# VH-VL binders against b1a7s3r263to410: the designs that were tried, part 45

Target 1, 148 residues: b1a7s3r263to410
Amino acid sequence: VTIVYDTMHYSTQKMAHEIAEGIMAEGYDVEMFFLHEDERSEIVKSILDSKAIAIGAPTINDEPYPSIGDLMYYLKGLRFERTGIKRKAVTFGSMGGKGGTPASLGKDLGEYGFDVVDTCEVYYVPDEEENKACFKLGQKLVEEAKKI
Below, E stands for the ipSAE of ESMFold2; O stands for the ipSAE of OpenDDE; V2 stands for 0.75 times the mean of E and O plus 0.25 times the DockQ between their complexes.

## First folded at step 18 (VH-VL; framework fv_ponezumab)

Design q4 (at its last look DockQ between E and O 0.72; V2 from the best seeds 0.00; counts 0 for: pae E 4.1 > 2)
Fold by OpenDDE, look of step 18:
Structure q4 (fold): chain C 148 residues (1-148), chain A 117 residues (1-117), chain B 112 residues (1-112)
Amino acid sequence: as target 1 above (148 residues)
Amino acid sequence: QVQLVQSGAEVKKPGASVKVSCKASGYTFTYYYIHWVRQAPGQGLEWMGRIHPSGGRTKYAERLQDRVTMTRDTSTSTVYMELSSLRSEDTAVYYCARTYYGYFDYWGQGTTVTVSS
Amino acid sequence: DVVMTQSPLSLPVTLGQPASISCKSSESLVYSDGNTYLNWFQQRPGQSPRRLIYWVSELDSGVPDRFSGSGSGTDFTLKISRVEAEDVGVYYCMQGTHWPRTFGQGTRLEIK
């Protein structure tokens, strides 16, 4: 499973970690990518090799974090629907206001040929319950991936 | 508490290889990148590269990419940095450092590598 | 590679007096996410580097508020309002926006 995220105030990163914990709890390996540290080509390669992905970014100015834009555009061009595999996906992110990034990313991924199974969004810092929700999101992703 | 504990000092001949270890504890090993930075005596800091423990992805400084290899052992939460074809100019203190949120937050104590004929 | 240029390289300071270090990058350090990944590190004699500031002006936990960072784009400054004996060491700026990561030459702060 590939997890890709960016973060602004640690919150989305925390979410990514909890999602990873959920995935690993189900016995699956996780490869985690932080957009600031990794090349888009490497991320895409991992996604191509994965049956399931989790992509997360915070919301800023009522839009997805800018850094995720080039990745999404990259994914769009790859025509995943032609790969013969309908990969499972979840999206997540934190926000300090209106939010909407998880839904936006989910919509795009759906158009790119992914099966977006769920999303998670947190206001500011995730509390214990929200962390648990992220954990469950990871588990759900694995459960769905097993159907492939 | 987060700790990065590095292996002890090394003395090597020119042309040899050195492998420095960095054992991480106090956090989930596979969530954070480990970077390597070295410092020659009396000189500044030089970034060498980084590895992500999940998958073992690496990125090296171009000047060192032909000689440096970074690996990890998830079972022991340890990152390794191997530098081959050692030269006198490789004499330095080598640091591992964790990046949290993209920033260097914790550093190892450093490993002195001396290359001398 | 992005070149980080610090000035001065040697900074003798009287105890209790302010200090200022400049760091200039050869390229903008504004990343695609809108953040500026400029860091300041302190290295005391015989110790590992310690992060003082990230994102130009954010103090790391445990760092005294007499330290401050400022700047934008390619010009950055580290300030110490009142230098103390424990501040002796070498200070480095580092850019975390571009690959490879690069450091300034370092500024050695000494007490007069």
Scores: ipSAE 0.863, ipTM 0.944, lowest interface PAE 0.6, mean pLDDT 95
Fold by ESMFold2, look of step 18:
Structure q4 (fold): chain C 148 residues (1-148), chain A 117 residues (1-117), chain B 112 residues (1-112)
Amino acid sequence: as target 1 above (148 residues)
Amino acid sequence: QVQLVQSGAEVKKPGASVKVSCKASGYTFTYYYIHWVRQAPGQGLEWMGRIHPSGGRTKYAERLQDRVTMTRDTSTSTVYMELSSLRSEDTAVYYCARTYYGYFDYWGQGTTVTVSS
Amino acid sequence: DVVMTQSPLSLPVTLGQPASISCKSSESLVYSDGNTYLNWFQQRPGQSPRRLIYWVSELDSGVPDRFSGSGSGTDFTLKISRVEAEDVGVYYCMQGTHWPRTFGQGTRLEIK
């Protein structure tokens, strides 16, 4: 099962949907969570039950969005590196300025015990080629997760 | 084109249950929350709860949580709202609505439930 | 629960004139993500509510630009710069910041 996470942002949600399409094209289910609508405990439970995750957030004022930072701090405390399974992850997001949130999230997830397969960042709203890249990212995530 | 099509009107006696369906089309069913909102005759809107189809996870209004159950069937792209132990105060039009960034962007046509003795 | 209070509850307006509807919340609607989840809906007689404005001031697709939203924190306003015949109906504000989601009482807009 693959989990796609989002902060409430239109461009980032569009990317999350394209990643989900790529995952489902490979025949696997997706459970989607939006931080504004979901409890952190439910999100973490789903991550614990999953071999692959996707985490996305926009870059706002060149700083991590507050709600995603809270989730990341919680994931740090769970010590995933001690489970003996290195779950697969991708990160994604949109930017209007400097960007860099997907790379920063990926670095953090790697430190938390995830195998970060790839990242995807777009400027403002993804165009058709960037949508295709997000779709392919979902397929790649599944391909890597099958190796577990 | 996004559509939410609800089941037909129902007349129920006090103490019975009602189950209203909401069939989604024109988008990927498992991507969006579905909320339920009701409107008593001549009254405003009351939020009842919501469900996310991708995992079936629910959240209910505290005033209703002992009587309301929301479920979904991904094979038919349909959500269900069941309200038990009906009383006259439950007479209302029941709407399903899709959420989009905290905004209900598409609403079902409404299902009238009448509870009369 | 967060109480949403609309004013006026009845709003007769002359065709072509501006209209303004106030919505006040009992608590701040600024969420931890920095967004303010204040929405406006229109409900014509016998119809479902329909989308109008989200995030205080963002017009939904297909909504005429004579509609605008403004406000912050707990005080919000919907304005119609020039009322047209098709604008008749009941207008609701809704908050999406706190659980449960709650609606204002509605403002019935009529043309005199």
Scores: ipSAE 0.324, ipTM 0.748, lowest interface PAE 4.1, mean pLDDT 84
ESMFold2 (binder alone), look of step 18: mean pLDDT 91; pTM 0.862

Design q5 (at its last look DockQ between E and O 0.64; V2 from the best seeds 0.00; counts 0 for: pae E 4.5 > 2)
Fold by ESMFold2, look of step 18:
Structure q5 (fold): chain C 148 residues (1-148), chain A 117 residues (1-117), chain B 112 residues (1-112)
Amino acid sequence: as target 1 above (148 residues)
Amino acid sequence: QVQLVQSGAEVKKPGASVKVSCKASGYTFTYYYIHWVRQAPGQGLEWMGRIRPSGGRTKYAERLQDRVTMTRDTSTSTVYMELSSLRSEDTAVYYCARTFGSYFDYWGQGTTVTVSS
Amino acid sequence: DVVMTQSPLSLPVTLGQPASISCKSSESLVYSDGNTYLNWFQQRPGQSPRRLIYWVSELDSGVPDRFSGSGSGTDFTLKISRVEAEDVGVYYCMQGTHWPRTFGQGTRLEIK
């Protein structure tokens, strides 16, 4: 499973880690990307080799950051629906205002050929229950990916 | 608690190679990138490169790319940095440091490499 | 490479007095994810560097609140409101926005 995230003040980092813990608790490997450290092509290569992905970004001014938008544009062009594999996806993120970035990313991924299983959005910093929800999201992603 | 524990000091002759280890504990090894930074005696800090433990992909400083190799062993949660064709100006303390989301929140204790003729 | 320029390079300070260190970058440090990857590290004599501040102004856990960071774009400042004996060491700014990652030349803080 490939996790791609962008961040604001640890919130999205914490969510990414909790999702990864849920995946690893099910006995599956996780490949985590911090958008600033890796080239887009490396991330896409990992996605192509994965049955499941999780994509996260915080919201700023009710829009995703440009770096995640650049990745999404690249994914759009790859036409994943034509690979013969319906990859599973979840989206996640934190919000400081209106929110809705995880849902928007999920809609885009669905249009790109992914089966978006679920979405997780928290207000600023996840509390204990929201951390548990992220962990369960990772477990759910694996459960759905096993059907492939 | 998070720890990055490096191998011991090395003394090398010019033209030799050195391989420094950095063993990670207290966190999930594959979640974080490991960078290497060196510091010549009385000098500042110089970034050398980084490795992504999941998959092993590397990125090196251009001045060093012909001489540096970074590898990892996920079964022991250890990264390695090897510098070949050593010169006296490679005398330095070599640090590993981790990154995810923010830079270098934890550093290794440093490994002194001395290159003397 | 992005050049990080610190001033002063040597900073003798009387105990209990404030200290201020400037760091200027040759390029903007705002990255496309909205973060500014400007960090401050403290290196006490004989020790490895320790992170004080990340993202310009975020104080790392366990760092005394007498430390603060500020700035934007290309101009950044580290301040110590009241210098203590344990603050002796070299302070480095570092940028993580551009490849390769680069450090300032260091500011040596000494007690007079």
Scores: ipSAE 0.296, ipTM 0.765, lowest interface PAE 4.5, mean pLDDT 85
Fold by OpenDDE, look of step 18:
Structure q5 (fold): chain C 148 residues (1-148), chain A 117 residues (1-117), chain B 112 residues (1-112)
Amino acid sequence: as target 1 above (148 residues)
Amino acid sequence: QVQLVQSGAEVKKPGASVKVSCKASGYTFTYYYIHWVRQAPGQGLEWMGRIRPSGGRTKYAERLQDRVTMTRDTSTSTVYMELSSLRSEDTAVYYCARTFGSYFDYWGQGTTVTVSS
Amino acid sequence: DVVMTQSPLSLPVTLGQPASISCKSSESLVYSDGNTYLNWFQQRPGQSPRRLIYWVSELDSGVPDRFSGSGSGTDFTLKISRVEAEDVGVYYCMQGTHWPRTFGQGTRLEIK
């Protein structure tokens, strides 16, 4: 399972970690990428090799974090619908206002040929219950991926 | 608490190799990147490379790319930095550092590597 | 590579007086996310580096508020409002926007 995220005030990162915990709890390995640290080509390669992905970014100015843009365009161009595999996906992110990034990313991934199974969004710093929700999101992703 | 504990001081001959370890504790090892930074005596800090403990490609400084290898052992939460074909110019204190997001938030205590004939 | 240039390289300061260190990057440090990943580190004698400032001006936890960072694009400044004895050491700016990561030469702060 590939997890890709960016973060501004560490909230989305925390979410990514909790999602990873959920995935690993189900006995699956996680490749975790942070957009600021990793090349898009490597991330895309990991996604191509994965049956399930989690992509997360915070919302800023009522839009997805700008750094996620080039990755999304990269994914769009790869025509995942032609791979013969409908990969499972979840999206996540934190917000300080209106939010909407997880839904936006989910919509795009859906258009790119992914099966977006769920999303998770938190306001500012995720609390204990929200962390648990992220954990469960990871578990759900694995459960869905097993169907492939 | 988060800790990065590095291996002890090394003395090597020119042409030899050195492998420095950095053991991480107090957090989930695979979630955070480890960077290596070295400092020659009386000199500044030099970034050497970065490893993702969860796997994948490592990033190396171009000047060191042919001589440096960073690896990790998830079972022991340890990152290794091996530098081959040692030169006197490689004499330095070597640091491992964790990045939280893009921030270097924790550092090892440093490992002194001395290369002398 | 992005070159980080600090000035001065040596900074003798009288206790209680302010200090200022300049750091200039050869390229803009604004990342695609709109943030500027400029960091300041302090290295006391015989110690590992310690982060003081991130994102140009954000003070790290536990760092005294006499430290402050400012700047934008390619020009940055670290200021100490009132230098104390414990502030003796070498200060480094570091850019975290571009690969490879690069440091300034360091500024040695000493007490006169």
Scores: ipSAE 0.900, ipTM 0.952, lowest interface PAE 0.5, mean pLDDT 96
ESMFold2 (binder alone), look of step 18: mean pLDDT 91; pTM 0.867

Design q6 (at its last look DockQ between E and O 0.64; V2 from the best seeds 0.00; counts 0 for: pae E 4.2 > 2)
Fold by OpenDDE, look of step 18:
Structure q6 (fold): chain C 148 residues (1-148), chain A 117 residues (1-117), chain B 112 residues (1-112)
Amino acid sequence: as target 1 above (148 residues)
Amino acid sequence: QVQLVQSGAEVKKPGASVKVSCKASGYTFTYYYIHWVRQAPGQGLEWMGRIKPSGGRTKYAERLQDRVTMTRDTSTSTVYMELSSLRSEDTAVYYCARTFGSYFDYWGQGTTVTVSS
Amino acid sequence: DVVMTQSPLSLPVTLGQPASISCKSSESLVYSDGNTYLNWFQQRPGQSPRRLIYWVSELDSGVPDRFSGSGSGTDFTLKISRVEAEDVGVYYCMQGTHWPRTFGQGTRLEIK
């Protein structure tokens, strides 16, 4: 399972970590990428090799974090619908206002040929309950991936 | 609490290799990146490279890429930096640092490596 | 590589007086996310570097508010409103926008 995220004030990172914990709890390996640190080509390669992905970014100015843009365009161009695999996906992110990034990313991934199974969004810093929700999101992703 | 504990001081001859360890504790080892930064005596900080403990591609400074190798042992939560073909100019304090993006939030105590004939 | 240029390299200061350090980058440090990843580090004698400021002006936790950062694009400044004895050390700017990561030469702050 590939997890890709960006973060602004650590919240989306925390979410990514909890999602990872959920995935690993189900006995699956996680390959985690942080957009500020990792090359897009490496991220895309991992996604191509994965049956399930989690993509997360915070919301800023009522839009997805700008850094996620180049990755999304990269994914769009790869035409995943032609791979013959309906990869499972979840999206996640933090917000300080109206939010919407997880839904936006989910919509795009859906258009790219992914099966978006769920999303998780938190306001500011995730609390214990929200962390658990992210954990469960990871578990759900694995459960869905098993169906492939 | 987060800690990065590095191995002890090293004294090496020119041409030899040195391997410095950085043991991480107090957090999930595989979730954070480790950078190596060195500082020659009386000089500034020099970025050497970055390793991803979870795997994947390691980034090296171009000047060092032919001589430096960064590795990890997830079972011991330890990152290693090996520098080969040592030169006197490699005499420095070597630091490991945990990062989140550009956030160098935790540093090791440093390892002094002395290269002398 | 992005070159970070600090000035001055040596900064003698009288206790209680303000200090200012300049850092210039050879390229814009604005990242694709819109943030500017310019950091300031303090290294006291015999210690590991300590982050003081990130994103140009955000103080790290535990850093006294007498420290401040400013700037944009390629020009940045670290200021200390009232220098204290504990501020003695070398200060480095660092860019976290481009690969490889690069530091300024360092500015040695000393008490007159």
Scores: ipSAE 0.878, ipTM 0.945, lowest interface PAE 0.6, mean pLDDT 95
Fold by ESMFold2, look of step 18:
Structure q6 (fold): chain C 148 residues (1-148), chain A 117 residues (1-117), chain B 112 residues (1-112)
Amino acid sequence: as target 1 above (148 residues)
Amino acid sequence: QVQLVQSGAEVKKPGASVKVSCKASGYTFTYYYIHWVRQAPGQGLEWMGRIKPSGGRTKYAERLQDRVTMTRDTSTSTVYMELSSLRSEDTAVYYCARTFGSYFDYWGQGTTVTVSS
Amino acid sequence: DVVMTQSPLSLPVTLGQPASISCKSSESLVYSDGNTYLNWFQQRPGQSPRRLIYWVSELDSGVPDRFSGSGSGTDFTLKISRVEAEDVGVYYCMQGTHWPRTFGQGTRLEIK
């Protein structure tokens, strides 16, 4: 399972870590990517090799930051609908305003050929209950991916 | 809670190699990148490269890329930095430091490498 | 490589007085994720570096609030509102926006 994230501070990285914990609790491998440290080619390769992905970014002015947008644009061009596998996906993020980035990313991923099974959005920094929800989101992603 | 514990001091002759270890504890090893930074006596800090423990991918400083190799062992939560063809200018304290989302929140204690004939 | 230039390189201060350290980068440190990866580290004599500030102005956990960071683009400042004896050491700025990651030359803070 491939987790890709960007961050508005600590919030999105905390969510990414909790989702990863949920996936690993089910006994599956996780490869995590931080857009600032990792090359796009390595991220895309991991996504192509994965049955399931999680993509996260914070919300600014109801749009994701440019760095995550570059990845999404590249994924659009790959036409995953042609691979014969409908990979499972979740989206996540934090908001400081209106929100909606996880839903928007999910809509885009659906159009790119992914089966988006859930989304998770928190206000600013996840609390203990929201951390548990992110953990369960990782577990759900694995459960859905097993059906492939 | 978070700790990066490095291997002990080394004394080497020119032309030899050194391998410094950095053992991580108190966090999930594969969530964080490990960078290496060195400091020659009385000098400032020089970034050497980094390794991603998940997958083992590396990025090195251009001037060192022909001589430096970074590896990891996820079963022991340990990162290694090996510098070959040692020169006297490689005498320094070598630090490991971790990164995720923000830079170098925890540093190892440093490993002194002395290259002399 | 992005050059990080600190001034002054030596900073003698009287206990209880403010101190200010400048760091200038040869390129903008704003990354496409909206963050500016400018960090400040303190290295006390005989110790490894310790992070004080990340993302220009965010104070690290356990760092006294007499430390503050500011700046944007290419010009950054570390301030100590009232210098204490424990602040003696070398202060480094560091950029994480561009590869390779680079440090300033260091500023030695001394009590006079």
Scores: ipSAE 0.324, ipTM 0.768, lowest interface PAE 4.2, mean pLDDT 85
ESMFold2 (binder alone), look of step 18: mean pLDDT 91; pTM 0.867

Design q7 (at its last look DockQ between E and O 0.58; V2 from the best seeds 0.00; counts 0 for: pae E 4.0 > 2)
Fold by OpenDDE, look of step 18:
Structure q7 (fold): chain C 148 residues (1-148), chain A 117 residues (1-117), chain B 112 residues (1-112)
Amino acid sequence: as target 1 above (148 residues)
Amino acid sequence: QVQLVQSGAEVKKPGASVKVSCKASGYTFTYYYIHWVRQAPGQGLEWMGRIHPNSGRTKYAERLQDRVTMTRDTSTSTVYMELSSLRSEDTAVYYCARTFGSYFDYWGQGTTVTVSS
Amino acid sequence: DVVMTQSPLSLPVTLGQPASISCKSSESLVYSDGNTYLNWFQQRPGQSPRRLIYWVSELDSGVPDRFSGSGSGTDFTLKISRVEAEDVGVYYCMQGTHWPRTFGQGTRLEIK
């Protein structure tokens, strides 16, 4: 499973970690990428080798964090629907206002050939319950991936 | 609490190799990148590279790419930095540092490596 | 590589007086996310570096408010409103936007 995220105030990163914990609890390996640290080509390679992915970014100005844009365009061009695999996906992100990034990313991934199974969004810093929700999101992703 | 504890001082001859360790504790080791930064005596800071502790993915400074190798042992939560073909110019204090997001939030105490004939 | 140029390299200051350090980058430090990843580090004698400021002007927790950062694009400034004895050390700017990460030469702050 590949997890890709960006973060502004660490909340989305925390979410990514909880999702990872959920995935690992189910006995699956996780490859985690941080957009600020990693090359897009490496991320895409990992995604191509994965049956499931989690993509997360915060919301800013009522839009997905700008840095996620180039990755999304990269994914769009790869035509995943032609790979013969319907990869499972979840999206996640933090917000300080209206939010909407997880839904936006999910819509795009769906158009790119992914099966978006669920999303998770938190307001500011995730609390204990929200962390648990992220953990469960990871578990759900694995459960869905097992169906492939 | 988060801690990065580095190995002790090293004295090496030119042409030899040195391997410095950085043991992490107090957090989930596999979630955070570890960077290495060195500082020659009386000089500034030089970024050497970074490693992802889970995957082992590395990114090196081009100047050191042929001589530096970063590895990790997940069972001991330890990152290693090996520098080969040592030169006198490699004499420095070597630091490991964790990044939280894009931020260097915790640093090791530093390891002094002296290269002398 | 992005070159970070600090000035001055040596900064003698009288206790209680203000200090200012300039940092210039050879390229814009604005990242694709819209943030500017310019950091300031303090290194006291015999200690590991400590981050003071990130994103040009955001103070790290525990950093006194006498420290402030400003700037945009390629020109940045670290200011200390009232220098204290504990502020003695070397200050580095660092860019976290481009690979490889690069530091300024450092500015040594000393008390006159």
Scores: ipSAE 0.849, ipTM 0.941, lowest interface PAE 0.6, mean pLDDT 95
Fold by ESMFold2, look of step 18:
Structure q7 (fold): chain C 148 residues (1-148), chain A 117 residues (1-117), chain B 112 residues (1-112)
Amino acid sequence: as target 1 above (148 residues)
Amino acid sequence: QVQLVQSGAEVKKPGASVKVSCKASGYTFTYYYIHWVRQAPGQGLEWMGRIHPNSGRTKYAERLQDRVTMTRDTSTSTVYMELSSLRSEDTAVYYCARTFGSYFDYWGQGTTVTVSS
Amino acid sequence: DVVMTQSPLSLPVTLGQPASISCKSSESLVYSDGNTYLNWFQQRPGQSPRRLIYWVSELDSGVPDRFSGSGSGTDFTLKISRVEAEDVGVYYCMQGTHWPRTFGQGTRLEIK
């Protein structure tokens, strides 16, 4: 069961959908979460039941917004490194400046016990090639998750 | 080609229940929440609740929580809203609308529910 | 519940002239993700609502450029630079920041 998570930016939403299409093309189900609509407990439960996750957040001034930071802090406290399963992860997002949020989130997830396979970051709105890259990212995530 | 197609108009007596369907097409059903909003004749819009498509988990307006139930069938891409113990004040047009990331980009055509004795 | 207050409630406008609708919320609409979930919907007579604007100022696809949204915090404005006959209807602001989601009472735009 593969999870794609999104925090708000239209570009990040579009990237999340393309990643989900890539995962579903490989025959796996996706649960999509919008942090504003869902309680953190629902999202974490889905993550615990999954071998692979995708976490997206926009980059503004090199800092993620508080909503995604709250989720990341909660994931840190769950100590996924103790589960004996090294879940696969991908981070993604769009930026309007310096960038780096997907890479920073990926570093944090690695410390929390996830195997971060790849990262995708886009300026403003993804173009046709960037949409294809997001689709392939979803496929790659599944390919890596099958190795578990 | 995103469409939300709702079931037909209904006339009910006080104390009965009504179940309105909302069938989604033209997009991946499990990517979007479905919200329900109603509009009494000549009145504004009132949010009723929403359902998460994969989990079936719901959140209801507190004033309606004892009478409203929302369910879905992922195999038919359909969401249902059931309102029980109907009162004349429940006479309204009931809309479904979808959300992910931004609110209510597509709405159903509306279902008129009339509650009269 | 967050109260959304629109003014005016009735707005007669001469064709080709500008129109402006105010929407005020009882609480800040800035959410912890940095977005402000303030939306504008148009409901033409006998039709479902249609989204015009989301996130205060983002124009939905297919919405004419004569529509614009602005504001911050608790004060928001929808503007139509030149009103056309097709703009007749009721306009609602709606907040998506707080539970439950709430709408303004509506502004009826009519051609005079």
Scores: ipSAE 0.326, ipTM 0.774, lowest interface PAE 4.0, mean pLDDT 84
ESMFold2 (binder alone), look of step 18: mean pLDDT 91; pTM 0.862

